# Ledger of designs, part 1: VH-VL binders against Vacuolar sorting protein 39 (VPS39)

No score or structure here was measured in a lab: all are predicted.

Target 1, 267 residues: Vacuolar sorting protein 39 (VPS39), of Arabidopsis thaliana (Mouse-ear cress) (q8l5y0r16to282)
Amino acid sequence: PARIDAVESYGSKLFAGCYDGSLRIYSPPESSASDPSELHQETYVLEKTVAGFSKKPIVAMEVLASRELLLSLSESIAFHGLPNLETVAVITKAKGANAYSWDDRRGFLCFSRQKRVCVFKHDGGGGFVEVRDYGVPDTVKSISWCGENICLGIKKEYVILNTANGTLSEVFPSGRVAPPLVISLPSGELILGKENIGVFVDQNGKLLQTERICWSEAPTSIVIQNPYAIALLPRRVEVRLLRSPYPLIQTIVLQNIRRLVKSNNAV
Positions, changes and structure headers below are counted from each chain's first letter, unless a header gives other numbers; antibody chains are not in Kabat numbers.
ipSAE, averaged over its two directions, is called F for ESMFold2-Fast, E for ESMFold2 and O for OpenDDE. V2 adds 0.75 times the mean of E and O to 0.25 times the DockQ between the complexes of E and O.
Where letters were taken out, [cut] stands.
The coordinates of atoms that the task and the answers printed are left out; those that the model quotes come from them. Centres of patches stay.

## First folded at step 7 (VH-VL)

Design a1 (from b1 with light chain L94Y; framework fv_benmelstobart)
Fold by ESMFold2-Fast, scan of step 7:
Structure a1 (fold): chain C 267 residues (1-267), chain A 122 residues (1-122), chain B 107 residues (1-107)
Amino acid sequence: as target 1 above (267 residues)
Amino acid sequence: QITLKESGPTLVKPTQTLTLTCTVSGFSLSSYGVHWIRQPPGKALEWLGVIWSGGSTRYNAAFMSRLTITKDNSKNQVVLTMNNMDPVDTATYYCARDYYEWSGSDYYFDYWGQGTLVTVSS
Amino acid sequence: DIQMTQSPSSLSASVGDRVTITCKASQDISNYVAWYQQKPGKAPKLLIYDASNLETGVPDRFSGSGYGTDFTFTISSLQPEDIATYFCQQYDNYPLTFGQGTKLEIK
């Protein structure tokens, strides 16, 4: 079986990005009801395999519905037109990129490669134009747009990159147990990971509140599925309500089970 | 062959500005960060600051009011400028390359320059 | 700032001896510790990184261990060429800081 590293929904379908570089498209079974007194249990069915979609593992994918594009991170960052998956653009400067973030309102892409952060803008006509290229102090582990600025999680700290002048401002040191995590919220706020705690900050890295999300262990990934925050911890997943006091709603123990597959702006 | 070599004045008067140049060979400054570290005679090593591959800098807070690190990738040179030198700044000054790998950058130093002794005296 | 304290400040040992140097951080620094050897008049040379990883080209008699606040550097069988000052360095947080050094002398 194929190893799936990224999943994204597109209409009723699921897109799965695989370690072998293929894109797999799954559809629900054709809707039909035979007996109204009986429940039908249905499973998503593999509809199509796009072999050779990428030469390297597909690490992340995101459907940009407002632009009819599929963004993928693999050997570089590529954009494919939806629904036909024709290649629209490949950002050659993103070869070796390890993290990205998309700003859907402005049509801005930022990504990190080595110790650079690059910004591109979708021109609306199918092309992407380089806006700026910034030097950064260290390899970026997590990245997210925060308004007009960019929040970076590097091995030892979180910083805000001011896109107007290229200035870096330290927010606070990252945790020692887990890699840094920068998670954007629909509200425009950010959640920054520190050890087993999620800290809320604004676009400038200022604390928004004293209350924090406390997971039982340091997460390696966090997915926001409003109103829930879903965190992958060693050997389990924790689901918390994204409202103070952030109560634990559900725990799923992971034993001999595949890891949580997520579509997000993280590597 | 990877090398770093410090150059600049070996004697500086109090209140003067020190300028040291680190010339690198065998690697690109667009791929590696370069740090400045000093060592007063018979004392511990003291980290001064860094300029990373992308051009961003970080300085030890104790020195940041008088310290500037710049570079020119095309010349393979990193320059340290330190203002208002004092006799307590007498030290051997080293430039050193940080370790860089895809999964992250660690701030330990795999290659060092030979060091240059700077004496601050009237 | 994170303070790194080495023990002992100086040490005398004979060829063939097992030599142990310790380094204590003022706060938890995980495994972000490197060890350097410095011979008189020379630049430091990296021996160990990430507390326990041996740098390429460094003899197997050198080793490191530790996690959190307490770290140990060991030479399993001292050779004459190992006479030097040894420094630990943390790289968990800025500013990067070094121990005061341990001067190793042969008796």
Scores: ipSAE 0.000, ipTM 0.411, lowest interface PAE 15.8, mean pLDDT 83

Design a10 (from b1 with light chain D28S N31D; framework fv_benmelstobart)
Fold by ESMFold2-Fast, scan of step 7:
Structure a10 (fold): chain C 267 residues (1-267), chain A 122 residues (1-122), chain B 107 residues (1-107)
Amino acid sequence: as target 1 above (267 residues)
Amino acid sequence: QITLKESGPTLVKPTQTLTLTCTVSGFSLSSYGVHWIRQPPGKALEWLGVIWSGGSTRYNAAFMSRLTITKDNSKNQVVLTMNNMDPVDTATYYCARDYYEWSGSDYYFDYWGQGTLVTVSS
Amino acid sequence: DIQMTQSPSSLSASVGDRVTITCKASQSISDYVAWYQQKPGKAPKLLIYDASNLETGVPDRFSGSGYGTDFTFTISSLQPEDIATYFCQQYDNLPLTFGQGTKLEIK
């Protein structure tokens, strides 16, 4: 079967980004009055395959609904207009980008590429303009906006990049075996991964509370679907309530999953 | 069979407006972008602009103030309009399609029109 | 704008020769380079994309290589039908830009 690396919702539809570079569009099942048992079917059906959407695997996608744009990360970052998927912009400086973060309120994009962190701004007219280009000491593994600042997971540490002056402030070491994970909250606060623990910090990297989210094992990805925190662990997913004491709500045993994606739809 | 064909006037006087039409067959303008490229006699290819499947356009900044690209998907036609023509605009004008349907990053061309020579002289 | 500088401007070679054309970008463009063949009075024909991928139907005597700023196009054993002008093109950023072309002639 086709390998899906990225999923995003658009209205009632699902967009799936595939390893072969194709974009697949799925529609929800339609109502049937002739057979009441069919009204309870909850399977999405493939509506369209866009075979040449990208030459590289589509590793991330995000629907920017207020701007009617689809953001995709393949080898580069591209923006397509919705619903027609016309190409609006390609951020050529993002060739080889491995991580990005979008600030929907301000219309700011940041991404990491090699030892650089670059910031672009949506100009409201469909174009994107470069704002800043910062040098960093090593390859960034995780990145997220935190208010006006950018939090980076680099090697074995978390740092806050001050966008006004380009200075880096150390937050704490990320742990020895687990990859660094930076998760943004709508408030501008962050959850930072350290082994099997999620730590809450403010936009300057200062600890907000002593209580932490404790996963049963170190997660490789975390998504926030308020009021839940959902973590991908080896061979399972854990769903926890995003309120102290962060109780485990559900464990899902899965095969062949690599990462989690946030859905903008409540399905 | 995939084809693109340019049509329009071959002679234009200085200060006049050039209008060229690219008629396509064998693929849909609703899923492929089409670009305009020109080549002055004996010189390099020069990219003018594109209209993507959804109707969005992008122009080379050198021509942006006098260039417009439009299309009509139902007629299978893409139209280039360039005002204030000058003798230096004498060139063979080509239309060419994007390699991929719904292209997000790859702007190279597997199918080109035959080209139409436009001479600008008094 | 990204400038593509192509060399040589022209060359003459004999049938069976190995021919090499180079293209230099003014800034790094990863592997976002295509190569075209243009015969007199004809539209360009795509030969190579992504710096090294051979287009379907193109003979395997044509090849490309390079990454970053320096790119090479090679014909391993020149045939008479290969007489043409060859162009490189970057598609890393808009506007798209082309090299000035290399005119290939048979001795």
Scores: ipSAE 0.000, ipTM 0.435, lowest interface PAE 14.6, mean pLDDT 84

Design a12 (from b1 with heavy chain G33A; framework fv_benmelstobart)
Fold by ESMFold2-Fast, scan of step 7:
Structure a12 (fold): chain C 267 residues (1-267), chain A 122 residues (1-122), chain B 107 residues (1-107)
Amino acid sequence: as target 1 above (267 residues)
Amino acid sequence: QITLKESGPTLVKPTQTLTLTCTVSGFSLSSYAVHWIRQPPGKALEWLGVIWSGGSTRYNAAFMSRLTITKDNSKNQVVLTMNNMDPVDTATYYCARDYYEWSGSDYYFDYWGQGTLVTVSS
Amino acid sequence: DIQMTQSPSSLSASVGDRVTITCKASQDISNYVAWYQQKPGKAPKLLIYDASNLETGVPDRFSGSGYGTDFTFTISSLQPEDIATYFCQQYDNLPLTFGQGTKLEIK
């Protein structure tokens, strides 16, 4: 078996990014299978292994369905054409990038590497062009687009990076122990982690509401799978509704989980 | 408080089998992985293997042909067995707790045993 | 196997000095590096994980940085109790591997 670090859905299929750099493609079980022995199989079936997909572990991936592209974060950030996975672009400046965010409406990519935040734009044709490169005071732990600006979680605070002028505006401290987490919502609003709570802010870092999501413990990872917020805690995953009062829907006790990965069709 | 303590023979003859026991307290082996690491005198640390909360193991390929790690959750003990000992196996042997509860990803170590020096000589 | 190479092998410094130790990975390991302190006759103690996160209870004079293949460990103002051997460790892939160690001594 392979160590899987990233999962993403593409139509009815699942893409799994592996530690060895391979991409594995899984198909759902055939409901109309003619072979009776296959009627017992209720799990996804490995369809294809792309052994040379990346030189490094694939730590994140995202299907950009409107553009028929697969974005992957590995040695660098790469874009592959769907459905055939031909390499369309490799962002060489993203070598060593540790976090990224994609704005599907505008076609903008931002990523962080060391103490830099870089912005690229999809040209609509087939290219990606560098827009800006910003200096930041410390390594970025979490990053997300928030409208035309970028929200950054750095060592102990949240800041909004104004993309027009490169200025940083402090939002609030991220907490003492828990890592900062910046989570984007489809609306362009954000959920910011502070210890065991999730705080809702607008695109300028202003509080949207007094209600917050209260996790049982400080999460190390949060993904939004509307209408759910899914958080990885030290011994479990908590699934909550993204609707006040944000009730706990499900708790999953997990082993061998390093990171919670975004998936459009997670089971 | 959280503790790990190694015990076993301090002297082993060449070709003999080494058996070391790591006794833990303050946490459950049902939820934490435990690793074995060794350090020859004056040299770097060398990872030997791990046993996860569920009982699965993984070994360093350099030792896997002669290395076995087992555990008994009810006794709070993890056992390292290494066959065919050689003078180059002389080292201080440590057991260490994996950082994350329910870990399966071979991380880093927040608590270590005090170590036990095993000398291999005739 | 991923090889971790530390520099320097030994270092002499005075109390109050800024001390820097580097660690180079033979391949890209993202931020999956930890730093340990080992005093004579004792087990290693975790100081830093994920390249830059300070372990609870560790003094803030200790810090780490780096990404990819080049990592740095810094003591901003050396104290007498900091005299020890320091090791880096990668956990990007098995087997887990450690640097050779850097021995810190007082001048």
Scores: ipSAE 0.000, ipTM 0.378, lowest interface PAE 19.5, mean pLDDT 84

Design a13 (from b1 with heavy chain G33S; framework fv_benmelstobart)
Fold by ESMFold2-Fast, scan of step 7:
Parts: structure tokens; sequence; C-alpha cells
Structure a13 (fold): chain C 267 residues (1-267), chain A 122 residues (1-122), chain B 107 residues (1-107)
């Protein structure tokens, strides 16, 4: 058995990024259209193993459906074309990157590496060009685009990085027990984690509302699949409706899930 | 049995266009990438470019303005076209496949064509 | 572009000798180095990949080591059939680049 560190959906298929650097592609089973009573027993089948996909464990993947690209974070950040997985670009300066965010509309990538935040732009002739490189006071734990600016979750606080002048504006202190989480909404607004609550802020870090999303425990990962917010808690997944009062829709008891990954595919 | 074989003219005049074909057997171009590498007599190997399994290409910037790589999966052929040939382009030209099926990052070569010497002279 | 500086450019040794060839990258390339053997008039043959992994079917007298910028290729006991030019190649980034080659000859 392979150790899987990243999972992402692509159409009806499932992509699994493995610790050995391979990418495994699973296809849905042959469905029985005439007997619905057996559908609950369907299992995905391994269609293909791409042994040389990455040189290091694949720790994150994201399907950029509008662009027909797969983004992977492993030793560096790479973009592969879909459905064929041809290599489109490798961002070698992202070696050792621990967090990233992709702005699909503008074609901007930002990532953090130790105490640096780097911004790259997709050029018109293919490939990527470095735009800026910013110093930050501590290791970034979570990162997301928020309009033209970047929101960072650093060990002790959330800050907004102004990309035009490189200045940092403090939003509020992050939780002490739980890791900081910066979650982007399609609107460009953010959900920031603090212990077991999610706080809604705008692109400048200003509070949007007094109501909070309240998880039953502090999440380590949150994925938005509109209209749901899906959080990974200790040994369970909690699904909440992303509308006040943010009611709990489903709880799934699970073990050994390391990270949830957002997909642009609605399913 | 896995094979790659280069074919095309062995003598080209300055300013002419070179066209070389790499014919493969024993594997599918729909799942393997193919690279072109050249070697001037007595010199080091020089990477020219790649065509990935999906059909996307990447070229060495030194040749990008005059180099095109295409393929036809149904014919098992990869084609190199290089414009404006010069005597300094005299070299043995090789096609080679990536080690891994659907390779994303590991670009080293387990199978090479035999090579074809192209001489550029008037 | 990543430059691969290979040394020596030529080497003479006797059968049974330990032969060492080195390759230096202009920047950190982790372990993303392959080594090839090329006999006169022939295409290169893969010997080593990921700096130290021996390709299937290659004799165990061939080995590689190194990480970062400095890489070494070794033949532990030279045989007559090992007479060839040896090349290193980096695959950390495109364009792929090769060392200038080491021509190995027997005394």
Amino acid sequence: as target 1 above (267 residues)
Amino acid sequence: QITLKESGPTLVKPTQTLTLTCTVSGFSLSSYSVHWIRQPPGKALEWLGVIWSGGSTRYNAAFMSRLTITKDNSKNQVVLTMNNMDPVDTATYYCARDYYEWSGSDYYFDYWGQGTLVTVSS
Amino acid sequence: DIQMTQSPSSLSASVGDRVTITCKASQDISNYVAWYQQKPGKAPKLLIYDASNLETGVPDRFSGSGYGTDFTFTISSLQPEDIATYFCQQYDNLPLTFGQGTKLEIK
C-alpha cells in the first residue's frame, strides 16, 4: 500500500499524490444503472500510476479546472496540463515552499519559503516571471490572495501584505493552540481561523459581520465547496452550511487524514 | 522491444531547413515524452527540446526562434524542424524518451535512437 | 541556465584501477543528476540516476554519490570494456544541461 498525502477530484476521477512522489489516478467503478440498491458498494479502481511525477512527496494538489491545469506542491510548485499531465511549468524558486495561493483570474502565484513571500506571474509566452520577493517577520503557516493583496497566517498573528509597497498590516492575533488558517472565498473575502471559530473579514482584514462559524473543535484544515464549509478536526470531518447560523450538516468519523484540498470542480 | 530511430537528410546547405523524423516502436507517444539532443563532433551533448505526451513543447532558448517539434501519435513519429542551418549546427542528432511514463519532472533517458549525423556545408 | 562543470576532461588508467570523475553544478540541484556512458559512434547509455541509483543491468562496479552542487562518479575496478566518454546531466530545471564529458582511456 502506498501512503497518500494529497487527494484531488478531476471530473469523475480521483487523483492521489503519494509520499513516494508518484501520482495515482483512480476511476469510478462500472456503475449498475438498473439496480440502485448496489450503488453504495461502488469502489474506485486504480487506473494508472505515474511513478516519476514528482521527486519528493506530493503534499498538495489543486485542479485548476478553468485552465485545464493541475497544480502540485512537492519539492517545488509545478503545473501540469489536463487531462494528459504534460509538464507546463516548474517554479524552481519555490523549492522548499511550505504554502501557496493561486489567483486564477490574474494568473498570479504566491508562495512562502521560510521568511520570504514570492510572487510570480504567468507570462503571455508560457512560463512564469518573478514579480516580487518580500521579507516577512516569521515563518508563514497559511497564505491566500485577497484581491491584489496577500493575507498571511504567521505563528502569532494574521497580517495583510500590501503587494504594491511591501507593508504589513496586523489584522488580529492568531490562536495559540490551533494553527492559523486563511481561507479564501470566491468573493475575495476571507475566513480566518481562531481556535474553534472562523472569522469573516474583507480584503483589507476588516470584520464583515459579528456572526462566526463555530466548529466543534479547532480545525487543522478547511475547504470551501459552496454552499458548504468542510473542516478537518481531530479524527473527524465536519460539514457546515456556509450561511448564518452555519448549521452542522454532517459529521464523518475518520482517522489518518492529513489535509483537505479545495477543488474547482463542484461535486 | 523498445526502439527509436532518427531519419532525414545527412547533408544540408547553409540557410536551409533541417527536418528529422524519430520513429518509435514498443511504446506509445500518448504516454511518453520524447526529447531531441544533439552532439557536435567531439563536443558535449546539447538539449534542444521536448514534446510531452500531451503534445505541449518546451525548447532550449538558444534554439527557440528556429526550432519546432511536432508529433503524430498514430504514425509513431516525432518530427524536429530547424530553420536557417549553419555549419556550426553540424552534429549527430538523437531522439530519446523519458524514463517514466507520463513523466512530470524526471528528465533522464533510458532509450536513445542510434543518432543521425547531419553535416552543414556548402 | 544551470552549468555542469565536469572534471577531468580526459583520464588514463590501468585495468583494475579505481576511477573517479567529478561534476559541479552552478547551483543547488539536490540529487537530480544522471550519468551516461558513450562509446565511440554510439548513443549514450544511462548508468546512474538520482545521483546514486544504479540503472537495471548496469554492473555494480559503477556508482555515484553527491548532493547539492558536488557529484562524483566512480568505477571501482576498471575493465577494458569501460573505455568510453562519460557525461553527467542535471534535470533539476530546463534547459537540461550536460557536463563537457570525460574521455577515459586505458594505459
Scores: ipSAE 0.006, ipTM 0.490, lowest interface PAE 10.3, mean pLDDT 84

Design a14 (from b1 with heavy chain S103T; framework fv_benmelstobart)
Fold by ESMFold2-Fast, scan of step 7:
Parts: sequence; structure tokens; C-alpha cells
Structure a14 (fold): chain C 267 residues (1-267), chain A 122 residues (1-122), chain B 107 residues (1-107)
Amino acid sequence: as target 1 above (267 residues)
Amino acid sequence: QITLKESGPTLVKPTQTLTLTCTVSGFSLSSYGVHWIRQPPGKALEWLGVIWSGGSTRYNAAFMSRLTITKDNSKNQVVLTMNNMDPVDTATYYCARDYYEWTGSDYYFDYWGQGTLVTVSS
Amino acid sequence: DIQMTQSPSSLSASVGDRVTITCKASQDISNYVAWYQQKPGKAPKLLIYDASNLETGVPDRFSGSGYGTDFTFTISSLQPEDIATYFCQQYDNLPLTFGQGTKLEIK
């Protein structure tokens, strides 16, 4: 099969964004209550392949259910209307963007491109308008909204970008082995990765607590599926409870996984 | 075979409104955006605007006050309307297809119409 | 608006010559540049996109390079059928803007 880099749920269906640039749409499985062999494995059925959805890999997707839009990151950031996938807007300035974050309540998009962080706002019909464009000292590896501020993981540091005045405040150095990871919580607070630990900070980068979440190895990806934190480690996935002392709930041994993707319909 | 073809009046008087139609074949307007570009004789290409697959539009600010782009997917037609024509608007007008189907950084063009020369004079 | 300044405005060369055309953007546009060939009385034809990617069906004597503000288009060995006007285009931001064109003629 084709390599899938992004998965998102939409109603009863799954959208899969592929390395070859296609979008694949899957319908839910049809189960039989009386056949025990059919209960062993349930898989979604491919309904449709949208070949040429992008000429570059689709690396991230997000269903914005309240707006009936699909957000995709490939060569740029694009918004498509749901359910028909008609193009609503393409953010020209997001060409070459490597990370983004969406604030659903305010309708704000931020993304990083080269050494810039750009903010756009959904204007409720006319599409998207640029709000701000900030210079940053290095390539951004991870980005997330944290209330009205933006937290950036850049090469060796975490910084908070104040959106009102463009100032950068250093939080702490990132890990040396694992890439920086910025994970937002619904409260606007953050979990920041450092080696094998997750550190809790508020929207200004101030340490919230001394207790940390500890994975058995440095994760390359973390997804929050409240009340769980799901981390991708070199040979396994660890599921931990987001409640002190953050106990390990499950370990899943892996054969081939590159990235974890959040499901919006399950929460 | 993919084709785009511009049609409309070739002569317009100053202050009149220009209406040009781009008729497409070999692809769906519900999947591709279409741009309008013009070229005055012997000069550079000038981008006018786009209508994307979902019907959203964006115009060059220099023309926005007098320019409208619409489409009818069932007729395979994109229509450009430009008010208050002036002799400096004399140009060959092209419609051109986005490179990518649906999404992407699709602001360069693999297929163009043949162009239609519009002369503005009294 | 992003300005694209193309040079030279005209160029005369012999068959087999290496031809180089340059394009300068008024601000950083990464690699978001396309190059077109336009023959008299015809619509432009896409040759290169993303500064250096050759469009399908275009001969490999055509090449492009550059990043940021300075871009170069090269024909490694000029053929008679290459006589045309060449344009660069940026697509980093709207409005899309084009260079003024370089008219290539055989001496």
C-alpha cells in the first residue's frame, strides 16, 4: 500500500493523506454479528481515491467541523469545503510551511515558514486575512497556540512568541537527541518535550508543576486524546494517563509507524 | 484533451464594460481553479485574478474595484467582467488553469487558452 | 507587490551557444519561481517551476536555479526552435507578478 502520512475522521468516514499526494476516503466497516471470523479484524473500506489532490505529500490534515472545512498541509496550507472538497482558500504565504497550529475558538491559523511565523484569521466568508508576520531566529520544528501567544520549538530552544508585540521569551533548552515537541492542551497550557520527559508550562512559558510525564524513551511524536497522552517511541507506542503520577496504561509494539495523528471525532 | 478558449468582443469603446468567457474542456471547474492574465502588445504578462474550484475569488488590487470573475461549472465557463475600459486596457486576455487539482501552491500554469486580443479605442 | 526584474531585455546568440537569463525579486520568494517560453502569436508555455524543476516534456537543455531573490534560467545549447520571449513569474504571494521578458534572437 501507499504510505499514509495523515489521517483524520469526518463523520463516519476516514480521510487519509498520502505521500504520493492523493487523498483517500474510507467508509466504515460492515460487521456481521453472527460470524466470529469477521470479528477478528475490522477495517475501513476504500470508497474513493482523489488522485492529484496535491502534487506533494499531504503531511497533515484537520477537519474543522464547526466551519465545515478541511485544512491540509502539503506544498502550502489549503482549506476545502466539506463534504464536497471544493477549494475555499489557499494560503499563498504558507508555501513551504513546515508546521502549523489552528485555534478553533478564535478562527486563527499560525504557521512557520523558513525563519518566519505568520498569523491569519478566518474572516467568516471572505476566506482568510493576514494578521501578523514575525521574524524568528531559527527554523521552527514545532509550533502551537497557547492562548493568545504562540510557543515555538526551534532547534535547541523553546520560546514563547508574544503576538501583541512580537517579543520572544526563552522557556528552556530543548533535548539534544529528540526533536522539540510543543503539545497544546485545551486550557491553553502546554506540554514541552525534553528527552524522555514532558514538562507542563502555562501560556507564558512558566513552569506549572514539578511533576512531569516520563516516557521510557524519547518520543518523536505525542498526541493528546484526553484523558490520555500517546507517545511514539523508537520501537513502541506508550499510552499514559494525563493525571499525576501519569501512569503507563498500555504499550503497543510497532513494526512500521512514522507519525501519530489526532482524531477529532473520538473526543 | 485539455483546452481553454477565450471568447467575447474584440473591440470595446472607452468607458464600456468588457465581458469575456473562458470555455474549458477535458477537466472539471469543480476541481481546478482558473486565472485571468493579460498582456498588452509587446509588454509583460499581468495577473488579473482567479476563481478557485469552490467559487472563491481573489483579484489584483489594481483592478479589484472594476473586475468580477464568476463561473458556471455545468456550462464549463468562467466569465471575466471589467468595467470602465480605457485604451491602456488594450491587451491579449488569457485564461489559464491552476497546475494542481484542488489544493496546493497552484499559481503557475500548465494550460493556457489561445488568448483574445481586446482593443479599446473610439 | 513583489517586483520581478528580468535581464537582459533582449539577447542575440548563435545555435549551440549557452544562453543565460536572470531574474531578481524585490524580496525573498524562496524557490517559488516559474519560467515560461512564449513564441510570437502564441500563449506562454511552462518550462520550469519551483525554480529548478523541469516540466514534463521539456528538453533537458533548459534548466533553472536560484533561491531567495536571485534566479537564473539557462539553455545549455541553443537550438533554432528556442527563439522566443522568456518570462519569469513569482508565486510566493498574490498578486502574481512576471518579469518584463527577455527576447531571444539568432544572430
Scores: ipSAE 0.000, ipTM 0.442, lowest interface PAE 15.4, mean pLDDT 83

Design a15 (from b1 with heavy chain S103V; framework fv_benmelstobart)
Fold by ESMFold2-Fast, scan of step 7:
Structure a15 (fold): chain C 267 residues (1-267), chain A 122 residues (1-122), chain B 107 residues (1-107)
Amino acid sequence: as target 1 above (267 residues)
Amino acid sequence: QITLKESGPTLVKPTQTLTLTCTVSGFSLSSYGVHWIRQPPGKALEWLGVIWSGGSTRYNAAFMSRLTITKDNSKNQVVLTMNNMDPVDTATYYCARDYYEWVGSDYYFDYWGQGTLVTVSS
Amino acid sequence: DIQMTQSPSSLSASVGDRVTITCKASQDISNYVAWYQQKPGKAPKLLIYDASNLETGVPDRFSGSGYGTDFTFTISSLQPEDIATYFCQQYDNLPLTFGQGTKLEIK
């Protein structure tokens, strides 16, 4: 059976990245309901299994719709063309990468591998060119672009990595128990996790406002689907509006999801 | 109210086949997986296998040659069949609930059956 | 298979004591650990999942921590009703595996 570690939407379909390295494509069931006001849970139907898509578990995926590419993180970071899934590029230097961030506006990829942060640029022809390789003091637990710089969550603190000179500046200490989470907003601003609280900072790590998002419990993953913030909490998903006072819109009780991934097409 | 309940024979002779049924209520087997776990008297818990919402199964390699798990969603029942029972298979057998298959899954158990002690003796 | 080594195998403590049990995985399992309480003659009861999250309805004197290979379960102030055997479980990979259990008794 399919242990699914990553999910991403593509048009009306769902892409599921599996622990066995396969990519599974699901289509929505044909609607038989005549009552548009009734809530039904839909069951997606397996359309296709791409066996051997990756040699290792697919732990994250992202559809880059503007570039017609599927980004996957598994043994390495790979890019496949959509809709046919032909291999366009494999970032060999990303072998063993544990986290990544994509800047769709500039076409920049950054990823962390052990104690290194690497930056690659999409050249528009399907190729990727290495830009920089930075040393960092510890393994990165969370990473995101923040304007032209990179915000890193490491065990004890959040730091901003200046991409021009490689310097690190401290933002604030991360939470006691919960792992750090760095979430990028379309504005280029960030939400940083601290226990059950999301704190808003600008691209330089400066506190933007006194109001914060308060989750019911510490999230292990947060994705932004404007105007909503969707957080994975123990045994539930919490959907909040990204507008002060950040009210709870919906709670979804689900099977334990290992992670949520950013997607412009997912809720 | 969510419940699971094991039923079946409490005494099995060596070489015979064990058949246990787990009857569930308060949730659908088409939405949740069900696992079988056993515990020999005074010993640790041992995972046997699972049947997921879609009907796929996985078994602990130590038992896979003689273990089968099936289900009938319309009856709310999951059935464990284990061939060639041996006195060392004497244990309390539990069924326990897991969650949806097609989203990233964790296999910890929020609801357990009460357990049924199966003694294998001649 | 991933081995879960639990310690101590048994312990005695007084009401009000802080009790700590540890569990060590043979390989990195991130935070995919659950802790169960099992009272004599009963099925295990889930207390903690994802290493540190309390199951609903579980008293807040129970807590868990850890990441990677080393995990800790704590009862901040032991109560008489806490007499039980406690088990850790990993769910990073199949087969699912449990620690051997810690039998907790009150002095």
Scores: ipSAE 0.000, ipTM 0.377, lowest interface PAE 18.7, mean pLDDT 83

Design a16 (from b1 with heavy chain G104A; framework fv_benmelstobart)
Fold by ESMFold2-Fast, scan of step 7:
Structure a16 (fold): chain C 267 residues (1-267), chain A 122 residues (1-122), chain B 107 residues (1-107)
Amino acid sequence: as target 1 above (267 residues)
Amino acid sequence: QITLKESGPTLVKPTQTLTLTCTVSGFSLSSYGVHWIRQPPGKALEWLGVIWSGGSTRYNAAFMSRLTITKDNSKNQVVLTMNNMDPVDTATYYCARDYYEWSASDYYFDYWGQGTLVTVSS
Amino acid sequence: DIQMTQSPSSLSASVGDRVTITCKASQDISNYVAWYQQKPGKAPKLLIYDASNLETGVPDRFSGSGYGTDFTFTISSLQPEDIATYFCQQYDNLPLTFGQGTKLEIK
């Protein structure tokens, strides 16, 4: 059986990025299926396997629906046209990148590789152009756009990278239990993880409010699907409303931990 | 100079509680975290838990139900208590310090105690 | 938990040989890997941290490399005093986990 490391939705279909580098496409149950025994099942069916999609495991994917593009992180960052999955661009400078963030409004991509943060812009015609390349003092573990700035989770702290002048400003130290997590909100504001709490900051790392999201345990990943925040904890997923007092809406108990990936049309 | 030294019983009977003390010198427990790691004879190292400079603790889930780590900064001592010992708990037990006093993720160890072999047998 | 798989489990080499040990993480751990040397009856000694940084006082024949899931430790010219068991350790997330060790023996 195939190991799936990334999942994304596109229209009614599901895309699954696999450890073997293949992309698997699943279709919703067929109402007109020729096999009646399957008509009553509420399960997706494997429609297609793209075996040559990537040479390395596909560790992250994101459907950029407004641009009809699929972004994938594997050996590098690649963009494929939707619905046909033709290769549009490969960001060769992103070879070995460990984290990325996409700004859909401006068409900007940033990613981290070793101790560098690179920014590329989508030119609208299918190509990507390098805009900036910044040196940072340590390996970046989490990264996100915050308006025109970039927030970085470095192993010991959170910092805001000012893209105009390249300066770094400290926000606060990251916790010791869980990895740093930088989560962007549609507003351009951020949620920063520290142990079992989520802290709200603006684009410059200034505290927005005293109210915090309190997870039951330290999360390893968080996905925002407005109006919900969905967190992966050691043996469960917690779904909370993004509204004070951030109440727990649902708990999903998991066997064998899985990373969460944002989906454009599904939770 | 910086030292850590483990002390406590070398023989424990099954079902008994183990208590080990790590005595530190050359640095303050108010500034550094201390971890406990064990190694069964001929096997890999196994992380048990930590007590940070502020007194907060974290334990490996495999041991959490029977493991407690405490400290007394004024005595320069960190204490590991593990309940319901079993022959499979026979191992050399080490205490070790964090590389950085305020580190969120720098849990590699520049200084280790000499280790104390604890044998669990009837 | 993050599993660290180390290979080989043991190897025999001659003085002056180039020795390579590998370590594979079950998930991306960036560069948060340390390497230790352990001689019989002794506590482990830190050699490498952040995958490739040599600890102060450690001879430059020791080196490390890697990022993500695949890490390599190398001794460029084996000396008699290097006979030991070597361990990798990840510190990307708790619980901290170690490789099973590589026992290095001399011919």
Scores: ipSAE 0.000, ipTM 0.374, lowest interface PAE 18.7, mean pLDDT 83

